# VH-VL binders against Cytochrome c oxidase assembly factor 8 (COA8), part 50

Target 1, 167 residues: Cytochrome c oxidase assembly factor 8 (COA8), of Homo sapiens (Human) (q96il0)
Amino acid sequence: APERGAERRDTAPSGVSRFCPPRKSCHDWIGPPDKYSNLRPVHFYIPENESPLEQKLRKLRQETQEWNQQFWANQNLTFSKEKEEFIHSRLKTKGLGLRTESGQKATLNAEEMADFYKEFLSKNFQKHMYYNRDWYKRNFAITFFMGKVALERIWNKLKQKQKKRSN
Below, E stands for the ipSAE of ESMFold2; O stands for the ipSAE of OpenDDE; V2 stands for 0.75 times the mean of E and O plus 0.25 times the DockQ between their complexes.

## First folded at step 9 (VH-VL)

Design i9 (from d5 with heavy chain T30R; framework fv_belrestotug; at its last look DockQ between E and O 0.01; V2 from the best seeds 0.00; counts 0 for: pae E 4.8 > 2, placed apart)
Fold by OpenDDE, look of step 10:
Structure i9 (fold): chain C 167 residues (1-167), chain A 121 residues (1-121), chain B 108 residues (1-108)
Amino acid sequence: as target 1 above (167 residues)
Amino acid sequence: QVQLVQSGAEVKKPGASVKVSCKASGYTFRGYYMHWVRQAPGQGLEWMGVINPSGGRTSYAQKFQGRVTLTRDTSTSTVYMELSSLRSEDTAVYYCAREGFKYDSPHFDYWGQGTTVTVSS
Amino acid sequence: EIVLTQSPGTLSLSPGERATLSCRASQSVSSNYLAWYQQKPGQAPRLLIYGASNRATGIPDRFSGSGSGTDFTLTISRLEPEDFAVYYCQQYGTSPWTFGGGTKVEIK
């Protein structure tokens, strides 16, 4: 059976940051900026006695991180492609080659690039609005669960103190 | 799946204008340049013009300069081609084509089904 | 304006034969700015090759593109019945973007 060459969909590689924190770490670790999103991934610590509420918070943070990584990876890819296309199209329209006579990469001036940025931002305005809305919703939820976890930890500490006083 | 769906066939008189639409679907986040190409009956392909992803910039072939107008509605993902002062020679199938860009190589990766415009007295 | 001249205008071949189509540019064109399209009767053009030699997604291996400067070639190594169509080259090097006059590959 001839192996159907998997069409590598140019999906932005889900850059699972190969950053592995030290095995003995009891803390969250921040990795280097991701190549595609330019966001620093966080490796979340998993405690041995993680409560259901702590687990829920961790999962929500992880999901939100993945969502952010994917959004910005796609956005940066789109931006880079559109920028390159803009430069090429403009150079072609001007009858200019991609390289100067000296062999240097032909570039557009700052004014022409300013137009590109303005157009790009305008085009993506709605997308950014939706992103911001969803970002706030997610972070509100995370903050809410952080509060719940904090309360749970306080309660557990109080119970332990009471048990130590009764013995 | 990427789809470009064009408006239906048009019959126009000489001197009239025609506006053809091209609705894009299947790609949301990436703004692509959209080109228009026509083909007269039994003839080859002729490039007409291009519109950038934002709709703020256009370029036209000299032959169509002053007669062709490309517009883009980002809200509906639709590109329009308007051709004015129609002549019998403008009888053709009009195509919208998306410009793909890979490895510094532009290409028309997706095409509309074509819109037949007939200019007759 | 860069003029693309395709030759021959008509190529009559049998299934299984090799087809070689030429596209000559009036001026030098970067290989990155040459594409090939297939068009069947009553259909829109379909991208075959971009950047002179890159096969588009879903295009069979029997299609190949080569060339540089002013001379470009599309080769169909072994013609299938579905390959009988009109083929166009296109340049992106300078505006306006131009197409060749086409080569019709027809059954002998």
Scores: ipSAE 0.020, ipTM 0.648, lowest interface PAE 4.7, mean pLDDT 87
Fold by ESMFold2, look of step 10:
Structure i9 (fold): chain C 167 residues (1-167), chain A 121 residues (1-121), chain B 108 residues (1-108)
Amino acid sequence: as target 1 above (167 residues)
Amino acid sequence: QVQLVQSGAEVKKPGASVKVSCKASGYTFRGYYMHWVRQAPGQGLEWMGVINPSGGRTSYAQKFQGRVTLTRDTSTSTVYMELSSLRSEDTAVYYCAREGFKYDSPHFDYWGQGTTVTVSS
Amino acid sequence: EIVLTQSPGTLSLSPGERATLSCRASQSVSSNYLAWYQQKPGQAPRLLIYGASNRATGIPDRFSGSGSGTDFTLTISRLEPEDFAVYYCQQYGTSPWTFGGGTKVEIK
């Protein structure tokens, strides 16, 4: 089958906001806020002597970060789109243009914008409730595994002390 | 988007060595183990080894121990696989594959496009 | 080393039919760490299922995995033309990570 003309998305808009850690870093690093989610990503590294439990904790933290980044990127996109639609709809109802006399985007006063914020929060209330539940569930699990890793490290240190005394 | 881009096809004589590169992009390079898997013509998949890109620690399948060497260059986010003392049985497509980050199930979530290595007299 | 035996070796079916692929391990796969991959000619494998039953991101609902211990199954509920390929199971519960021999799903 012959292909249509190229409509690839490889020439996507610029605007990558994520900061890359230094080349020699051997520790987790917090980067600048992501353009879409506004969350600062942690850049994880794999410890050289990573135990199976430490690996599970690292992967749980990585997965939780990806989940959180994706949620807020989607919510921020939805917020921006619905905000513009709300302003457009209210200006149209008033018979007003979408631009001011100076050519800048027209907006609504604070009281009118408060209506948008209330509607957005109400509309997304259930989604944010489930997000909060899942967020606490994930962070409880992370804390639990952090405790298990801490106990594993204490046990290993005690085992090493017992070896030294027996020598 | 996560991408793993491998070097081009190689033709080698028995006894030589080959070094295949795998350049990673779209993710934190030091945060994911990198594996190598090969596939002989018309055959299944065979795991070769893994490298920790942070410090370069490696672990190899027993079959390849002593012949395979995995290295990485963190400045270019690239992993290298070198296979020495090549035999005709080493003719295969060689893949790099990233270990997944899902909490419950480590697996290979992204694969390079493959590099064909042909060993012939 | 855990040996994975896939059956059948070849499965000849028509579009719209249900495909059932089997993977049997020589010993129990720890924590059900079993994955399924699809491979089309000239392409790298693509992850379908991980943890025996979880679909990878972007994988259609028609793909499902089940099983535990030593017996695992991949089911394709309604074959599409693009689903005719070779399928591999892989265990990652015990090093070395091993793959099954593959099941070719081909058009009848």
Scores: ipSAE 0.236, ipTM 0.676, lowest interface PAE 4.8, mean pLDDT 84
Fold by ESMFold2-Fast, scan of step 9:
Structure i9 (fold): chain C 167 residues (1-167), chain A 121 residues (1-121), chain B 108 residues (1-108)
Amino acid sequence: as target 1 above (167 residues)
Amino acid sequence: QVQLVQSGAEVKKPGASVKVSCKASGYTFRGYYMHWVRQAPGQGLEWMGVINPSGGRTSYAQKFQGRVTLTRDTSTSTVYMELSSLRSEDTAVYYCAREGFKYDSPHFDYWGQGTTVTVSS
Amino acid sequence: EIVLTQSPGTLSLSPGERATLSCRASQSVSSNYLAWYQQKPGQAPRLLIYGASNRATGIPDRFSGSGSGTDFTLTISRLEPEDFAVYYCQQYGTSPWTFGGGTKVEIK
């Protein structure tokens, strides 16, 4: 797994540093994938004169990220546990041990695992539907506030230009 | 992990000023608004004002306009409440309180322990 | 400013009884911006309920909040000895943030 240090900035242009440590950054920083969720966390930049609207957007994005991280960490843990139980059950049914003679974990082929995936998806169908519903609601709210922040920034630039023209 | 630790009790004479501190720890200080609330003996809670620690922008209750000044020091993660022209009616416990993480329900999630300010002649 | 009126001012009950506390706003308050606090003598307020109905971390399930618009209620289903305290409602949706006058729940 990559070391925590520097992280690539996806939008950095050629010739500009793509690595921003969070403590020194004037931009959002993207971290390495979380051990449990496999999602990359974003550490949000806080501007010097963050407006109430900008703070609300940042909090919404942070809250959505935490919600998403917790959902997938729990889902991955549940998946791993049930997968292991399924494999052990099937190996016992086939008269096989849980470990190979070399000490490695015994595995099932893709066709055998298809039964587990079907059962897991069926069992978790409602949970995944509620996740998708909430994910869309959160992203709709984020998009809405992003639009409001963009309008606020445009208005502030227009006010600044008017002040400069008055001088 | 989140803690708000306030300065100790103060005894002041009428007409003096008092400056109460609230040191934050365990979170990103600049990311959360900090409010000040007071409570006179045997009375209810009264909101005084709020500060955005990032830029230092403040908003005050009309009753305290001209007498209260909120400031912060980002290097020490500390907010300050200064109240001037003290009267006996300003005798109260003063609390700092953090505006919470939830974007749609930013309740006061953490409170300082309170600082007793007594104004006596 | 939004004025929050709590009633009754004092509620005298015995342990095991149900307590119902009212908070009425002078104008509509979004449920997302109403909280309830418990305060005991010499202590800072303790958050019980936020967003009108969400129990704060560590708060026993005997505490519940409900309501919307201008009428909000805090219910304690079965009073325990430690529940005898003053309770405040608060709106935190608009400046100035305001609190109710409090309801003292005292032992009968």
Scores: ipSAE 0.295, ipTM 0.682, lowest interface PAE 3.7, mean pLDDT 85
ESMFold2 (binder alone), look of step 10: mean pLDDT 91; pTM 0.910

Design j10 (from j1 with light chain S93D; framework fv_ebrasodebart; at its last look DockQ between E and O 0.02; V2 from the best seeds 0.00; counts 0 for: pae E 8.2 > 2, placed apart)
Fold by OpenDDE, look of step 10:
Structure j10 (fold): chain C 167 residues (1-167), chain A 124 residues (1-124), chain B 108 residues (1-108)
Amino acid sequence: as target 1 above (167 residues)
Amino acid sequence: QIQLVQSGAEVKKPGASVKVSCKASGYTFTSYGISWVRQAPGQGLEWMGWISAYEGNTNYAQKLQGRVTMTTDTSTSTAYMELRSLRSDDTAVYYCARDQLYDFWTGSSPFDYWGQGTLVTVSS
Amino acid sequence: QAVLTQPPSVSVSPGQTASITCSGDKLGDKYAYWYQQKPGQSPVLVMYQDSKRPSGIPERFSASNSGNTATLTISGTQAMDEADYYCQAWDSDEDYVVFGGGTKLTVL
């Protein structure tokens, strides 16, 4: 009797995308959208001769990605939970069932849902404000380090050209 | 103050029916539902079903389908739960609770107020 | 039907932190609710929507939901906290309310 492989219980989404690029990749890979955050993860290539500055940039990009993945995974989950409870509570208040006579999931009208979205955004306004602030800070830092790495690469190329001219 | 006051203890024979009442006060009765939860002696909580006090829509636990009927009287702000074809395993404390999942506008939460419970004993 | 699993009992010394877990399939996608029940009394809502505390509930009560496990935490546990604790979730697909089996908290 073939041993029915233990279905690996999908452990709670540790925000780490299970996306694995090919082992011999020499470039960054973009994965499919994460099921929780809906963000596409990037697997960053590690050069064999990575400079300290390149390493710092890579780490900063990775940390920023992880931060974004976690934020949006949690935000999407909260949104989904609150939306569902809102719909349910409104239907109950109206004396309506959760299912129509045809067995379909009952829904609220667009106006009522607009109220939900307005309220949700209002309640989460401060959270989104902090996120946006931190997002800009992180991306500014990344851009700054990208510039430094670019300069370092130019300098290294110039030094190599000088050595080749002197020999 | 919000209160749910239930009817007194009942003793029934197997095969009989019991009807428990739950009188609500301190809030707009028709703006919420009532859920019924039972607890057998020394056991956990078991959800039985709920009723909307607005139009009287109901949903019952599958296990009790066909044996339970929930009703409301809006004029008296009273919910009723009838359980038919009683068995010994129906011996429990029966609770009513105000039932509405969290609402963004009102900030209400489900099962935030409970009745004092009604003991129903089914004995031969 | 979704099943919520709780430990049957938890013991803690006064002043220590008590943790009660509730595990269930897809519980991470749902809100968890917690109820306290003392002997001979009706249940009392102590936590709603995973981590929100009703008015009148002491700050020593907190809760979280991680993965498919909800946790009720009582910091600085007092003798008055001795009770049965039940987790609860709502299944939106089947429109069914599920309670955990309950956990007896004993303060030693």
Scores: ipSAE 0.496, ipTM 0.800, lowest interface PAE 1.2, mean pLDDT 89
Fold by ESMFold2-Fast, scan of step 9:
Structure j10 (fold): chain C 167 residues (1-167), chain A 124 residues (1-124), chain B 108 residues (1-108)
Amino acid sequence: as target 1 above (167 residues)
Amino acid sequence: QIQLVQSGAEVKKPGASVKVSCKASGYTFTSYGISWVRQAPGQGLEWMGWISAYEGNTNYAQKLQGRVTMTTDTSTSTAYMELRSLRSDDTAVYYCARDQLYDFWTGSSPFDYWGQGTLVTVSS
Amino acid sequence: QAVLTQPPSVSVSPGQTASITCSGDKLGDKYAYWYQQKPGQSPVLVMYQDSKRPSGIPERFSASNSGNTATLTISGTQAMDEADYYCQAWDSDEDYVVFGGGTKLTVL
């Protein structure tokens, strides 16, 4: 077995925890944008005395974030693939090379790309409509549970105040 | 219902030319392109080029430039591929396949229907 | 000279899952297509635009494409699935269309 493994334990690698949540944080924090979805993830703080209702709210928010991240990662990849396919097919039909005389990747002008953007938007209209509908439903549910948590906290404070008066 | 039917096998000598036909049926011929793909014995698939059945514009594989010509006859819904200056390494099964006209929104996926293939043997 | 790399052969027992890979630089940024070819027959399109199945292709065929690798997956593989499989994508360097070298699937 090599001795180098033992020596390495005496040092911590540089930058290993640079983008992780702060240790022992007492509130939520926002991370860097995801490479594929371009969305910033939220890392949720879990209190030691989390109520069942608070846990349901947190899990709903986490699930909604995962759903949203997956949707936009897939959408961005689909857009990029279809755009490249469109450009390649148009260049192929014109008998033009895939690279310019300067060696750069050949592109279509704004007028030529207008057809792609129109068709992409039309093709994805129903998909985007269902996304907006689900986004609305999820945010309504989150708002509803946020209200329930707020009411629970108010009720608990009132109950504590009343108990102290009787003692 | 959609079919691509190719001409029969050919035997040619080196230096000769061969012209393979591909007759389309069951769809609007001028709404699609036709691509040609060949396969040497025991080898993989190699793309040769594409032609629009609407405008007749073409794009050929780089290594076949100057040796291949693709044409169409819209009155008979037939595509043709002519390969000149034949060499022994041109021995292959030649396929036509239905392809997109000018972008991926036109028609179905590329190479969704294939002809039965035409064996071209180049030998002395 | 091949841009897309496939394993030359894959063997699987009947009823098992077969996986055929196709590797190329940034292949996941392009659409991948898959063709099945049986001896003496023309190729048949079995998957298009990464993961879509044409009408008539059994549900046991599925595919994915991410990063540098596209994968064709055949669940519950049957003797009738024994064939050569080719992946295909757009090539930005030399030709507009490039095929992988092909994979012979053997079911035994």
Scores: ipSAE 0.000, ipTM 0.501, lowest interface PAE 15.0, mean pLDDT 80
Fold by ESMFold2, look of step 10:
Structure j10 (fold): chain C 167 residues (1-167), chain A 124 residues (1-124), chain B 108 residues (1-108)
Amino acid sequence: as target 1 above (167 residues)
Amino acid sequence: QIQLVQSGAEVKKPGASVKVSCKASGYTFTSYGISWVRQAPGQGLEWMGWISAYEGNTNYAQKLQGRVTMTTDTSTSTAYMELRSLRSDDTAVYYCARDQLYDFWTGSSPFDYWGQGTLVTVSS
Amino acid sequence: QAVLTQPPSVSVSPGQTASITCSGDKLGDKYAYWYQQKPGQSPVLVMYQDSKRPSGIPERFSASNSGNTATLTISGTQAMDEADYYCQAWDSDEDYVVFGGGTKLTVL
């Protein structure tokens, strides 16, 4: 069984742990940071009497989480891969090996690495701009459905209160 | 291919210690934990503890607390389990197993890959 | 500290359905896992998170967990399924792991 691609090297998970949501849960659960995206995923609770509006909201939140996790997992993988390729190509151009005489992995100094960071930002500028646009679109949709669910719950409460008074 | 290769069989006297190695390959070692499980001859499986391959966090079974130490060497992708003050009832096959912590995409699947086992015999 | 109880042995004829139980206090509140071990070999994960099947495990393997009992079910049992089977539970809130005593499955 293959893993989700190349090694993630520039983040240390500050909460990667043995986690499973309790089998009997009445809450959403926030998991540890994903090893590729570094985002904490949410396991969404499905209530027994979930309305169609509540279901639409939950699905939209799930889909948005999957999209966000996928974007950052891919971006972090690309960053790590291109960083290693940049270091390798610059070491070869300087006539240096991939390892020092002591056997440690060779690196570039901070000035040389600055070129990589600048190039990476430039190459990915449009991608991040479209990511931000799509994030705001999704957040607006979620907020809209949260409002509709809130109104539905108020209406149901008023109907129940009216029934009690008539009894 | 994901693979866990353990060190060879050991014969020890009571009171000695043993250190079993577990060399991992085919995956990102620092993204997973390693659990140790032992099996006495003709008996079932007994969980000993686990270690995070990156942070070095450990959790040992209560029965073994104080006698066991688990470590890793990330430069060689190797986990170690040391059991001290050996007794004859510590005679067992010792397994290392990859501990797949919770992952959003695949869920949790502890002990999804196992080493071949290391027989430790404690006698005379 | 939890105790998981399995029957010591289960016998089944080829082609029939085998059922191996694993009992423990509030086991349905924990995730259950199942391992197959053939003589002289390392254990192999056959079911995880109560009822999920790893890739490469035949569809005739299924599992459930409710109340105090988890159950591994093998339909259309074959001679190659003859092995020891262990249930395993862990409680993520208490962060502990325990194995059942094992069940020897015999096929004729």
Scores: ipSAE 0.013, ipTM 0.551, lowest interface PAE 8.2, mean pLDDT 81
ESMFold2 (binder alone), look of step 10: mean pLDDT 89; pTM 0.923

Design j11 (from j1 with heavy chain N57D; framework fv_ebrasodebart)
Fold by OpenDDE, second read of step 11:
Structure j11 (fold): chain C 167 residues (1-167), chain A 124 residues (1-124), chain B 108 residues (1-108)
Amino acid sequence: as target 1 above (167 residues)
Amino acid sequence: QIQLVQSGAEVKKPGASVKVSCKASGYTFTSYGISWVRQAPGQGLEWMGWISAYEGDTNYAQKLQGRVTMTTDTSTSTAYMELRSLRSDDTAVYYCARDQLYDFWTGSSPFDYWGQGTLVTVSS
Amino acid sequence: QAVLTQPPSVSVSPGQTASITCSGDKLGDKYAYWYQQKPGQSPVLVMYQDSKRPSGIPERFSASNSGNTATLTISGTQAMDEADYYCQAWDSSEDYVVFGGGTKLTVL
């Protein structure tokens, strides 16, 4: 029987994922999904000769990641709490217990849960709209800086080729 | 007759661990869960957590997260509660109880049977 | 954490009706349970799902829930009813079983 892991409803940690990549990594690493946000954290590679522009890009990516982690950790917690409240309220209304005879948590059918999802989405619609807006803004900025970094790298390669031809 | 029989009183030092057992009889063990509740001297009841004897799913009180572990042995119909890193404020009578919140169809009731309690004293 | 509030003590004369209240946020959306505990003994379930009585519990015990307040009522209170009484509910916000602070019922 698959050990259905105890859903530790831990409070959303304020901290960054404890994922640690290999010490000799020369590229970005993607970790397993965070237990609160369910987002996979990225450990960003730091070049030995990181340019100021590259550093700015890295910092922006890190800040955006942290912002996403915090948002979804909180959203998932809120969702879970409200879902449980809804289920328990409806079960009471139906005259049902909160647990089955087998000792499992009682749940509602798909139709009843559809009402919850509709209500939850309606209630959180504005919040999700703001998130989406900010998500696009942040990612646009990241993409813009990625372009700048790419141009800088091309320029540096061209300068190196010219020096080799002159010697 | 349905009975929950707990292990005897324990005296522990701060920082130690205690493991209390609760042997169930008189009913189908795997058809219910076990909750643990403690009561400090002269204080009220405090829920510690729940374990399903069917699937082994657990839910612990937030205050005790990381320090408490609940397990079951279906072969012996016994539930266990381990509390680690004991402190003086962990001094209490610990109860196990059969835990199934009432279902309209089955007529089962939550905490309808309790163990006799286990006194755990934490002293230096 | 959600808290269930009970009066610390209630006194009643023999044969009179005792009422013990339990108040909590959104208790109306949750089932209330009641337990009796006598000194040196384990708690005993006396009421479940707001108003249902377990087998073996005297008919003088009843309970109701109105809004965010559950009430345990003991009609024709007897000396043997002197005990601590606890209400209990499940808090969905923290996935936590909550007990009230308990009420000491004294039969004078």
Scores: ipSAE 0.000, ipTM 0.538, lowest interface PAE 11.6, mean pLDDT 85
Fold by ESMFold2-Fast, scan of step 9:
Structure j11 (fold): chain C 167 residues (1-167), chain A 124 residues (1-124), chain B 108 residues (1-108)
Amino acid sequence: as target 1 above (167 residues)
Amino acid sequence: QIQLVQSGAEVKKPGASVKVSCKASGYTFTSYGISWVRQAPGQGLEWMGWISAYEGDTNYAQKLQGRVTMTTDTSTSTAYMELRSLRSDDTAVYYCARDQLYDFWTGSSPFDYWGQGTLVTVSS
Amino acid sequence: QAVLTQPPSVSVSPGQTASITCSGDKLGDKYAYWYQQKPGQSPVLVMYQDSKRPSGIPERFSASNSGNTATLTISGTQAMDEADYYCQAWDSSEDYVVFGGGTKLTVL
């Protein structure tokens, strides 16, 4: 059974899970690319004797992944929506219908789409710069907590060793 | 600024269907999902399901699978929840709430804005 | 089927600290959320991701989540804090999103 409820949500009406790790996994599991973000989610293994600090690190890693997924899901959806609006606007300006003679969606050629890509990249430049900054800040925090967990494990090993030697 | 406005109260007979609307404003509708939560008189909150406002992907509570359908109209920024084969124990206030776009998340997404609620009474 | 258990009611005097607990198997492994609901009104998010406060929620609200128990703490409780409080978590069960039964907070 999955450790996390979110992985059981399904694209209706099938009842099939969008992402479900193997039940007998004893390590982190990497899933298929998400429909919206196109990023592979990681479901983190939860040890039986997880310390509060280890739990904090795991939750920080989960939160960072969810932030990253949300950013790219929103970015990709914004791109797709604006692309479709741009195509429809240009076809309308040319006096062309939204569908071809065969009933398929009408499209613009690569030269015509160059204007859209230029506009989109320019509009989103600052957003992507702030994303990169936050991405590095989050990875620094994760590294810091990984260090704290490592020190905790060393300390606990030393304490146990001292106790056994004293007995 | 951010607001979810639901349709008015309804009285239905057992076996009928009800369709509740939820009109969103103040944010980019297609960047979020909508969850539906109901509350029977004097009782707690019960999650019914979720829908993506972009592509209409849905996930329904197991006990309601087959009776509930959620849809969106992106041109009007409106979400809909239809519940069929109504029973007396479906009498509740039905809420829509803003949720996240995708459903593989490990639960980091809150229900940060809620509609005012729609009372659905199933008589008899 | 996961169940989140809350005490039905909690009473405190004005200015005192109120603590509302939410218990569930391995709840600390999940994110916990808290909602405030006043009579005749919609729920309002007061805490998310275990211990984070939304903008507009007073600093006197705090929360924790560890082991099997999540706790909402309201310091310097005021009459305006009288409400039903619901915890919520994500679960892998058929219910997926699970709410606690609710706690009625009375400020006497």
Scores: ipSAE 0.007, ipTM 0.588, lowest interface PAE 9.4, mean pLDDT 82

